VH-VL binders against o60147. Designs and how they scored, part 249

Target 1, 175 residues: o60147
Amino acid sequence: MLEKNKYLYIFRHIQTNQVLLSQGNVLKKTALFQLPYPLQKPVAPNGMRPAKLRKDHWVPLLKVEFPNESMFQSVFMQLLNYRKYRSVQPLTSDLLKLPIPVRRRKIMRQEVPNTIADLADILNKEKFPENSVRLQLSDKSDSEYADWPPSVQIDSEEIKLSRGFREKTTVDEAR

## First folded at step 13 (VH-VL)

Design jc60 (framework fv_dargistotug)
Fold by OpenDDE, second read of step 14:
Structure jc60 (fold): chain C 175 residues (1-175), chain A 120 residues (1-120), chain B 106 residues (1-106)
Amino acid sequence: as target 1 above (175 residues)
Amino acid sequence: QVQLVQSGSELKKPGASVKVSCKASGYTFKSYGMNWVRQAPGQGLEWMGWINTYTGEPTYAQGFTGRFVFSLDTSVSTAYLQISSLKAEDTAVYYCARGTYYLSWGFDSWGQGTLVTVSS
Amino acid sequence: DIQLTQSPSFLSASVGDRVTITCRASQDISSYLAWYQQKPGKAPKLLIYDASTLESGVPSRFSGSGSGTEFTLTISSLQPEDFATYYCQQDYEYPTFGGGTKVEIK
C-alpha cells in the first residue's frame, strides 16, 4: 500500500517574501489562506493576502521529508500556529513609529527567517528520531537561521523547483 | 484506531439552538483539522467549514456564517457545532470529518453523523 | 467557488461490470480531487485522494484518474457491496463536492 506523501514544501513570494506551506510541489489556492492578513482583495506588495494565486510569483524555499504522516501533520499544524501567533502579537514601539505600509513590509520580510526558525523550534521540541527528517534548502545559508536538532539531516544538494510549479522530470514524485 | 463519535439525534423547534459534539480518539487531536459537512435529506454533501484543532481558529464556508459556530474542548478531544436560530432548512445530517484542506489527503475519517430535525 | 459536475447522476449496473464515473471541475484544480463512497444511513468513506491515490484499506478495484478539469473514478469489477452513492470533492480551493452518482442494481 502506497503511503501518503510526507513532503512539506515551503514557498516564498518573490516580492513580499511571504511564505506558504504546501504538502505538494504545486501550490493550490487554499495555500493563500495561510496568510495572516484577512483581506481577500488587497495588493500583495502591501503585505496582504493576494486575491489570486500567481504561481509564478512563488519560489521554493525548502523541502522537508518526514518519515510518517503523524510527524508531518503535527509539524504542519504547529507551523500554522506559529504563523498565526506572530500575526497577533503586539507590535514593538519601533514598529509603531513607522507608517503602516512600511511596517507591514518590514514584518513580511521577516517571514522567511521566522518560518525557518519556527520549523527548527518545532522539530527541537518534538524530539524526533535522529536523522529521521530530511531538509533540503534552496539556499544552504538559510539553514543558519536556526539550530537544528539531531533529527534533522540537511541535504548537501539545493532544492531545484520551478516557480510555484512541479518540476517536470521523468520521475514524478507521488503526492 | 481512529474514531469520531458524534452526539445523538436532535429534534428542535424553529428558533431554538442545538449543539452537536464530535469526540475524537485514536490519534493526536491537535494534529488534524476538523471539518463539518452537512447533508440535507436526500441531498448531497456540503462543506460547512473547518476548525483548526491546534489554534481553535474556525473558518466558515459561505452561507454558514452567523448562526453556525465551531468550537473545541481539547481536554476531551471534542469538536462542537452549534447552530442557533434554527430553521426548517437546517434539517440535515451533520458530519464531522478529519482533514486539512491545506493538504491533499481528503477527509479520511468521519463521524457517524448527527441528524438534526427542525420542525414545528 | 469551484463547481464539480458529476456524470451520470444515476448509473444502473450489474455485479462484475466495469463502472466509470466522471467529475468535471469548473476550473483547473490540478490533482486536488478526492472520491468518496456513501451508503444509505452511513457516513462517507474516502476512496481516492489526490485524483489517483488509493486510500489505505480500499480495494484495488477502485481507481482514480485525471487532472485539471476532468476526473474519473473507475470500479473495474463491481461487487455487491459497491452499490452506493459516490461523490467527488475538490480542495484546490475551499472544499466543494460534486452532486453525487448513485450506483444501483440493474
Scores: ipSAE 0.815, ipTM 0.914, lowest interface PAE 0.6, mean pLDDT 90
Fold by ESMFold2-Fast, scan of step 13:
Structure jc60 (fold): chain C 175 residues (1-175), chain A 120 residues (1-120), chain B 106 residues (1-106)
Amino acid sequence: as target 1 above (175 residues)
Amino acid sequence: QVQLVQSGSELKKPGASVKVSCKASGYTFKSYGMNWVRQAPGQGLEWMGWINTYTGEPTYAQGFTGRFVFSLDTSVSTAYLQISSLKAEDTAVYYCARGTYYLSWGFDSWGQGTLVTVSS
Amino acid sequence: DIQLTQSPSFLSASVGDRVTITCRASQDISSYLAWYQQKPGKAPKLLIYDASTLESGVPSRFSGSGSGTEFTLTISSLQPEDFATYYCQQDYEYPTFGGGTKVEIK
């Protein structure tokens, strides 16, 4: 029953900047069920469209290290809930004024800043120990989308992976 | 069942105006955009633009500004295409088609088409 | 404006044949491509969206593949009712259609 360090792997799409959350360093096709949208086609239940997974189109956004499984599960579940909440909100009038492709690009591009802001909001509400959560980003400037609590330590080293996550190119503290 | 029903064929002289209707049923009208697509005789499909059913704001593709007007009557879930100062080159079948706001799910529902013939 | 080029423009095949139609985009459109079937005098019918997802009610002999700039529509065993013109369409930017491929059954 001993808990070990746990990682949340966050990916972004290279063209659209859509975000996928993963419990492992390799995306599974089922991760595409996370892609929320305000409008659902009737053939795609729960606000998710059926989609093809092109693993080569997804690159690392950030990696979050938690000191134990319990903290990981709490944050992961809350991030999924935040994403679901956003997907069921009505489109604003400003977004509805944009042509379909422009609106689509704008909404998808906002997933990166939204995910980072949501992560920070969750971590600010949780009472985690100081410096217990470590963030490693592919682009450190993305950390500027939010204000981080004392529980968070941002790694000075950026992720240098061009495709997916590979254990040997990041600091691996998991046993 | 989702249905888009368009008005009947029109025969017009050059310089006249025409107004084509597209009545939607079987879904929430304001949740989907309405697109207009033209097909000249023997030619392919050409996207003319769309109207935002939530705001009423139209967007026109290049080549369809000026003489073409998209409008709505949300009380009866109907979209309209008006063409003024008709020219022989406007002779085509005009389709309305339902599109999503975010998703690349294609135009999954189409009206039956309205043939507009412009002849002298 | 993104241009889509379909090949071939015309295709003749026998019932039971495997038919492939190609669509090329002038720039990378990821998977934002749909395929339509249009029979004479009728409105287009959506067959495939997001490059490879089969629309509900469409026979399984139709399939789509590709991403980026090259896409294909495949009919695994051509049937008499498949005589039609096929169009690809992108919605990565303002929607544009390919020029169409007319399939004639020998």
Scores: ipSAE 0.006, ipTM 0.484, lowest interface PAE 11.9, mean pLDDT 81

Design jc61 (framework fv_dargistotug)
Fold by ESMFold2-Fast, scan of step 13:
Structure jc61 (fold): chain C 175 residues (1-175), chain A 120 residues (1-120), chain B 106 residues (1-106)
Amino acid sequence: as target 1 above (175 residues)
Amino acid sequence: QVQLVQSGSELKKPGASVKVSCKASGYTFKSYGMNWVRQAPGQGLEWMGWINTYTGEPTYAQGFTGRFVFSLDTSVSTAYLQISSLKAEDTAVYYCARGTYYLSRGFDSWGQGTLVTVSS
Amino acid sequence: DIQLTQSPSFLSASVGDRVTITCRASQDISSYLAWYQQKPGKAPKLLIYDASTLESGVPSRFSGSGSGTEFTLTISSLQPEDFATYYCQQDYEYPTFGGGTKVEIK
């Protein structure tokens, strides 16, 4: 079908507030390559794995349904580019004055509002039909991090996790 | 039009080194990772690892540490595979392939392959 | 490593036949499976990704199905240009390929 792969899932870390993007409701281990700061030390040199993925530490932040795969892919790639851009910007003087562990925690905590703002910015630049994009947030108050275009319909609803695209029953736990 | 063009075939003696190139065009080089895949004569496909084209960080599969090095020249949109201390069992076609671990799209573009033959 | 087992390793078929190739993963990989076609002397060509999504330009006679540990590639009516070796590949963990299925005319 042409309508497959039209969902973007965004997950947040329960302790650090770091964000991972996924095309499916199950996170891949290599999604950790999205992170600028490792969650833990690498396990092996030379064939190094960046960090161990503990799925029980990641919970759904939001789910976006697009009209088709091409719109999904465009938005997904733009979000990745925004995150790359943010990771190479100079730190503000206020952040540089903080001890390194405090500084990193503060930066990590901003990933949720930053990702939501970036998503809204991308959707405002795109010309999607009215109410064509469905945004489901685990916490509706997170929608206040940005101003949304007329193309976006927002609701607050428990995001159900399941195995694979065709599953209709929740089989994976939100932890 | 996305294209990956690899360097020509190599005939090497055991103990020599070889450096295979993969020149990308038709897309933003740093937006996709570059994978290396090996195929020994008459055998199947074997993933060797990938390199993050934005950071330059390589990741090697378990059988490909030590003698194998992935590198980049981003100024010419080219990825490289270097094999040191060549052995007869390194005889294979080596492919570069475009992919990403952020979005599961499969490897949607492949180089034509570079045959490396190691013989005494 | 996640191991992928393809069945059959080899099959003989005629033009117009329905061909089915299966790929079994050693653990649950959700839908993170792709299928490739490789003709002699050529690089592999992506046919299907995310278990069931056709790559642009791939004929509709190709379809993929399955999730978890059991996956199927189907060619509904085999054409002369479809005689090739087919590979499944997962990227749920670090990528691995199945052993391949050679589809020959006989």
Scores: ipSAE 0.007, ipTM 0.566, lowest interface PAE 8.7, mean pLDDT 80
Fold by OpenDDE, second read of step 14:
Structure jc61 (fold): chain C 175 residues (1-175), chain A 120 residues (1-120), chain B 106 residues (1-106)
Amino acid sequence: as target 1 above (175 residues)
Amino acid sequence: QVQLVQSGSELKKPGASVKVSCKASGYTFKSYGMNWVRQAPGQGLEWMGWINTYTGEPTYAQGFTGRFVFSLDTSVSTAYLQISSLKAEDTAVYYCARGTYYLSRGFDSWGQGTLVTVSS
Amino acid sequence: DIQLTQSPSFLSASVGDRVTITCRASQDISSYLAWYQQKPGKAPKLLIYDASTLESGVPSRFSGSGSGTEFTLTISSLQPEDFATYYCQQDYEYPTFGGGTKVEIK
């Protein structure tokens, strides 16, 4: 029995700091549809969904290895839910005072820390076995955005994936 | 074991509506998205869209907007496909299939299919 | 949308034969391709995902290869139960299926 891929890759956009979830280290076009804004093919100013996938505009944020497929699936679906939930929340009075472009930029800038915090929150609730989840960050300081449960083992080495692409190594990852 | 059980065959007249059910068992319903796939008689497979079983958010493929509605009853782990204003061209077998849209794992579990026949 | 072209559309073979089915994508889809088997009156069955990963419970005589725009499903030794229609499917964009390849008994 071969288990399905249990790796989660998270990418961030270099300009907008928008976040995409990926099962593989090569982004799909459909990944763009994860973005909370309803427009399918708008021009890509901040706070909008890019019309095209520019892989070179996406850099790795973190990589997570889960114990099995079921755990991966559960966490993935919950992450999507958290994102959707945030997108439909009423805007604060402070944000409403800002022009729409500025507002969008400010919201998008929070996607990275919010996503990291979401992941930690989900993992804290799931109560996975100790050290069963392996987390690798592109920037170790990003781990400070959340309190991680004992189930998470943070890798001492930072992730070295290329922008929007798999790491160039002699040993390719399964996905 | 994972199982998807769909409702029985339907015979409808043009202009009528039909609602197909897909009951899931053997796994956590909200952990996997649900897809709908259409297959006209003697034809290939056509992806209609999917519904996020956790959030309830549907996504429809091009050509399946308007008359097609995905819905859920999570209390009974059931997904629904409703087709309104039925046309003869809607005659097909409709499948529900487990799979999360953003993942590349294939559709690993399928319902047995529901034949919908639209005839005057 | 991404178009998938399967070849051949029909294939006649005998038990024990090595069977190869090709799926061509209209653009680079990396390895985001799956293969399905469908028998008459039955739902499709997942065989391969991620271009080359065998689904659990699928016999080892099935294998998938390829990346980018060219993909292949291989049955190393055709068995009586393998006569069916096979479909490739991509999900790099909105999921689309190939036209199918019907494997018939010679």
Scores: ipSAE 0.718, ipTM 0.886, lowest interface PAE 0.8, mean pLDDT 90

Design jc62 (framework fv_dargistotug)
Fold by ESMFold2-Fast, scan of step 13:
Structure jc62 (fold): chain C 175 residues (1-175), chain A 120 residues (1-120), chain B 106 residues (1-106)
Amino acid sequence: as target 1 above (175 residues)
Amino acid sequence: QVQLVQSGSELKKPGASVKVSCKASGYTFKSYGMNWVRQAPGQGLEWMGWINTYTGEPTYAQGFTGRFVFSLDTSVSTAYLQISSLKAEDTAVYYCARGTYYLSYAFDSWGQGTLVTVSS
Amino acid sequence: DIQLTQSPSFLSASVGDRVTITCRASQDISSYLAWYQQKPGKAPKLLIYDASTLESGVPSRFSGSGSGTEFTLTISSLQPEDFATYYCQQDYEYPTFGGGTKVEIK
């Protein structure tokens, strides 16, 4: 029997820098519920849901491999809770003084460093075995947003996506 | 394989309370939220809300606040629905259901249902 | 909240018939729609999610289509076990269900 859901994929939006968490190599439309207030007009209690998911607008930020499903689920749930907590905090007076487009860009751009910092904080609180958690980053410099515990092994290998994640290129279709 | 097994039918008088259980097996309980859906006799399906099995935090749909309480006993992988101050209009089959993953409301797994009848 | 209007509420059909059921949403829900089958005395069974994705183990005669506000469930060749009540459900916001369509043998 294979363990299910021991991989966490985190994706970032190429224009807004918003972040989505996924339990696998493919983004599902329901992942859009993760988008926090006040970045977009709220359409659901759990956040803004755009009319469609443009998979070509999302690129992998990082991939985490856990020893087992229980550890994956614990970390995944904690990340969702951290993001929910951040989304319901009142905007600071400094942010409220900014024009709407500038404020929006600033909030959205912080999603990547915030998510990486939150992930590291969770992993530092958990006492996983040394080198038991494998972290792959699309850009290794993003690891500098946090200090990582001894349980984390950082690799610079390219993150591989499933064939169905993005539309085929002309080269792929020629085959 | 995923199973959700609910407690048996209940016959109650108005003003009483009832507690329906939903015991999960075949998966990691804390990895999926638990939803409650009601169906009154001859009526359609109505989502009542859900409980986060990881945090224990319930969320109630409009119309199901106050008298309705979602709770958990994670040690036995069981979710509970308690209804207080029962009214005749609470007569319904109550289902527990889980989605395909944590944030999913596409319910691929359902309990068999618990009939709660409220009559004098 | 989002209202789903299902039509028809009742239909009579024969084995081998092509059956279509429509679900209309009060606002644009993209493709965040599921279809369920419910037989008397039983819990609902998920048939389709994301408007057109067939759930594992569901016969290929079932198909879903549509986006935005208009959705259709089709049974290409009705079988005896398909006589049931069918419900649409949106997951664009907190879930709401359509009123149901009872498919009865003619």
Scores: ipSAE 0.007, ipTM 0.488, lowest interface PAE 13.7, mean pLDDT 80

Design jc63 (framework fv_dargistotug)
Fold by ESMFold2-Fast, scan of step 13:
Structure jc63 (fold): chain C 175 residues (1-175), chain A 120 residues (1-120), chain B 106 residues (1-106)
Amino acid sequence: as target 1 above (175 residues)
Amino acid sequence: QVQLVQSGSELKKPGASVKVSCKASGYTFKSYGMNWVRQAPGQGLEWMGWINTYTGEPTYAQGFTGRFVFSLDTSVSTAYLQISSLKAEDTAVYYCARGTYYLSYSFDSWGQGTLVTVSS
Amino acid sequence: DIQLTQSPSFLSASVGDRVTITCRASQDISSYLAWYQQKPGKAPKLLIYDASTLESGVPSRFSGSGSGTEFTLTISSLQPEDFATYYCQQDYEYPTFGGGTKVEIK
């Protein structure tokens, strides 16, 4: 049928709070190329950057349903552009004063509030029809990072973290 | 293929000004920062600062404020370094270099360098 | 600024030799270190970033190791095209470079 792809799935890393965007309800390894700077610096005790996607380390943040594919494409592309914009901003003097591990964690933790704020900003600019965009969050308090336009309807049901956007997947199945 | 092509060598007298260009091709200009690195004759490399190609805002390292100006012409994917009130100590090869920023300043592509000689 | 000290400043080697260059930082920079190769009259070329990650297109004979304050660049079997000056560079704060190590033919 017409307008096949109209869902945006957003995941967050359980340790770093980094964000990945997906057109499908399961992350693919290629999604790692979305990160302006992959986990290149030691963040975990092992001191090594992950060579492959650890699906057990990513949980649902939110899901967005658009009325049609062209609206999805417009918002998705703008959201990627906002992320690129953020990746080229200079570090503030306050951040430069922090030790690297603390600085890195602070910057990465900001990806969740930044992504949510960016999404809301895009939706406020686009002027979509009232209640045409459906937003479902894993934690409804995350909606407080932004002011939403009349086009957005926030679902009362939260995404269950144990099931993600699909039935529960084990680490063995995800690899 | 990424290329950074710089303007030709300059010979200037003390007190003059010089403007070095760096034309980028083979990538999305606004997606990467542009850095400037200086190398005096027989010396090592010295980072001068960078310019955010998306916003146009420059950041200068200590020692390169005042006389040094970074600018852009995004319509032609070109970055510029202007040095005013030239001194003999400014004699060096000036490089532009594409950097990754946010978490790092690793320079994966470099211009060929522009020799600026300041002599009376 | 973070100071980087390279040793040795000068090294004479033959084709096939194993070459090791050391870079020492004035403070802990975790793994935020890159290595560059510069040939006379040419721009530097990125070899390694994040202390040990080999840049695309760089031969596997080049390797980097270390964390904190001490880092090494190793060339396992020196080739004729490897005679150059090598620089370390930190990106823990605003970038600074080491003084360089010139690798010349014996």
Scores: ipSAE 0.007, ipTM 0.496, lowest interface PAE 10.5, mean pLDDT 80

Design jc64 (framework fv_dargistotug)
Fold by ESMFold2-Fast, scan of step 13:
Structure jc64 (fold): chain C 175 residues (1-175), chain A 120 residues (1-120), chain B 106 residues (1-106)
Amino acid sequence: as target 1 above (175 residues)
Amino acid sequence: QVQLVQSGSELKKPGASVKVSCKASGYTFKSYGMNWVRQAPGQGLEWMGWINTYTGEPTYAQGFTGRFVFSLDTSVSTAYLQISSLKAEDTAVYYCARGTYYLSYGMDSWGQGTLVTVSS
Amino acid sequence: DIQLTQSPSFLSASVGDRVTITCRASQDISSYLAWYQQKPGKAPKLLIYDASTLESGVPSRFSGSGSGTEFTLTISSLQPEDFATYYCQQDYEYPTFGGGTKVEIK
């Protein structure tokens, strides 16, 4: 019998730094619903344009391996909740004081540090076994956006995904 | 063991309302979304939408807005489907099924189904 | 919405036969396809997800293949308990199901 998916892939947009979550190493078109859209969201964040799903425009940010599918699903659902919470917050007066282009860049670029901080916060709240969660980053310096609990083992090994979201090895190994 | 147990069959008149329940057990309720799928007599499966069990936010497929309402009672790990102003074309078996909409690996556990019959 | 077309809609086969069912998507859905089995009067049961990954507890005679727009479900040696209707389902966009394939054992 095969185990269900226990991997979380996080991707960033090469130009905007916007973030998408995925259960596999290939992004689904519906992953775009994670980004704000005027027609699909009750609140649109300050004129920010969602990125189009062009596979060549997204690169791996990090990969998380959980001990089992249940833990993966719990963390994934919580990350979606954090992301929804952030998307419906009103703009602060500090953001409103910025010129529109600067404001947009600041909001979009914060998605990477925000997502990493959210992941760490969720993992800190959970009582997972020591060294049970394996974290691989494309740029190890991104781990500095958060303090990680003892349950997390940070691997310096590069994420093995080619441009276009496929591993150069078997697709089964990418999950 | 994951189980989804639905309420019993309903026979209703046109214009009435019905509320179907789906009680979950054997897993952390808030870790998975709940899908609603219907199947008219002799027909195939039709996805109606899902509800995020962590946030309580429903998403409806095209054609299932207005008269259809998804809700939760997280204290008893139960999801609900309410259909108002029932029409003959609502006659179907309604299923709840566990999954995650945006990153689904299929709907891996299903309720036994609730037959809703709408007739004069 | 993404349309899924299953063929054939009906199939009759003997125990021990190799059975293949095809599912064609109206657009590229990568590998975001699942297969379900539904026996008369029962809820559907997940067989395969991510196009080719066998769900835990499902017999190894079931296999899935394909990517993009064309997918197949194969039963390598049909058993009496395999009498059922089979559905493909995509979740690349809002979920949609194929029309189903009814497999009758001769």
Scores: ipSAE 0.006, ipTM 0.567, lowest interface PAE 9.4, mean pLDDT 80

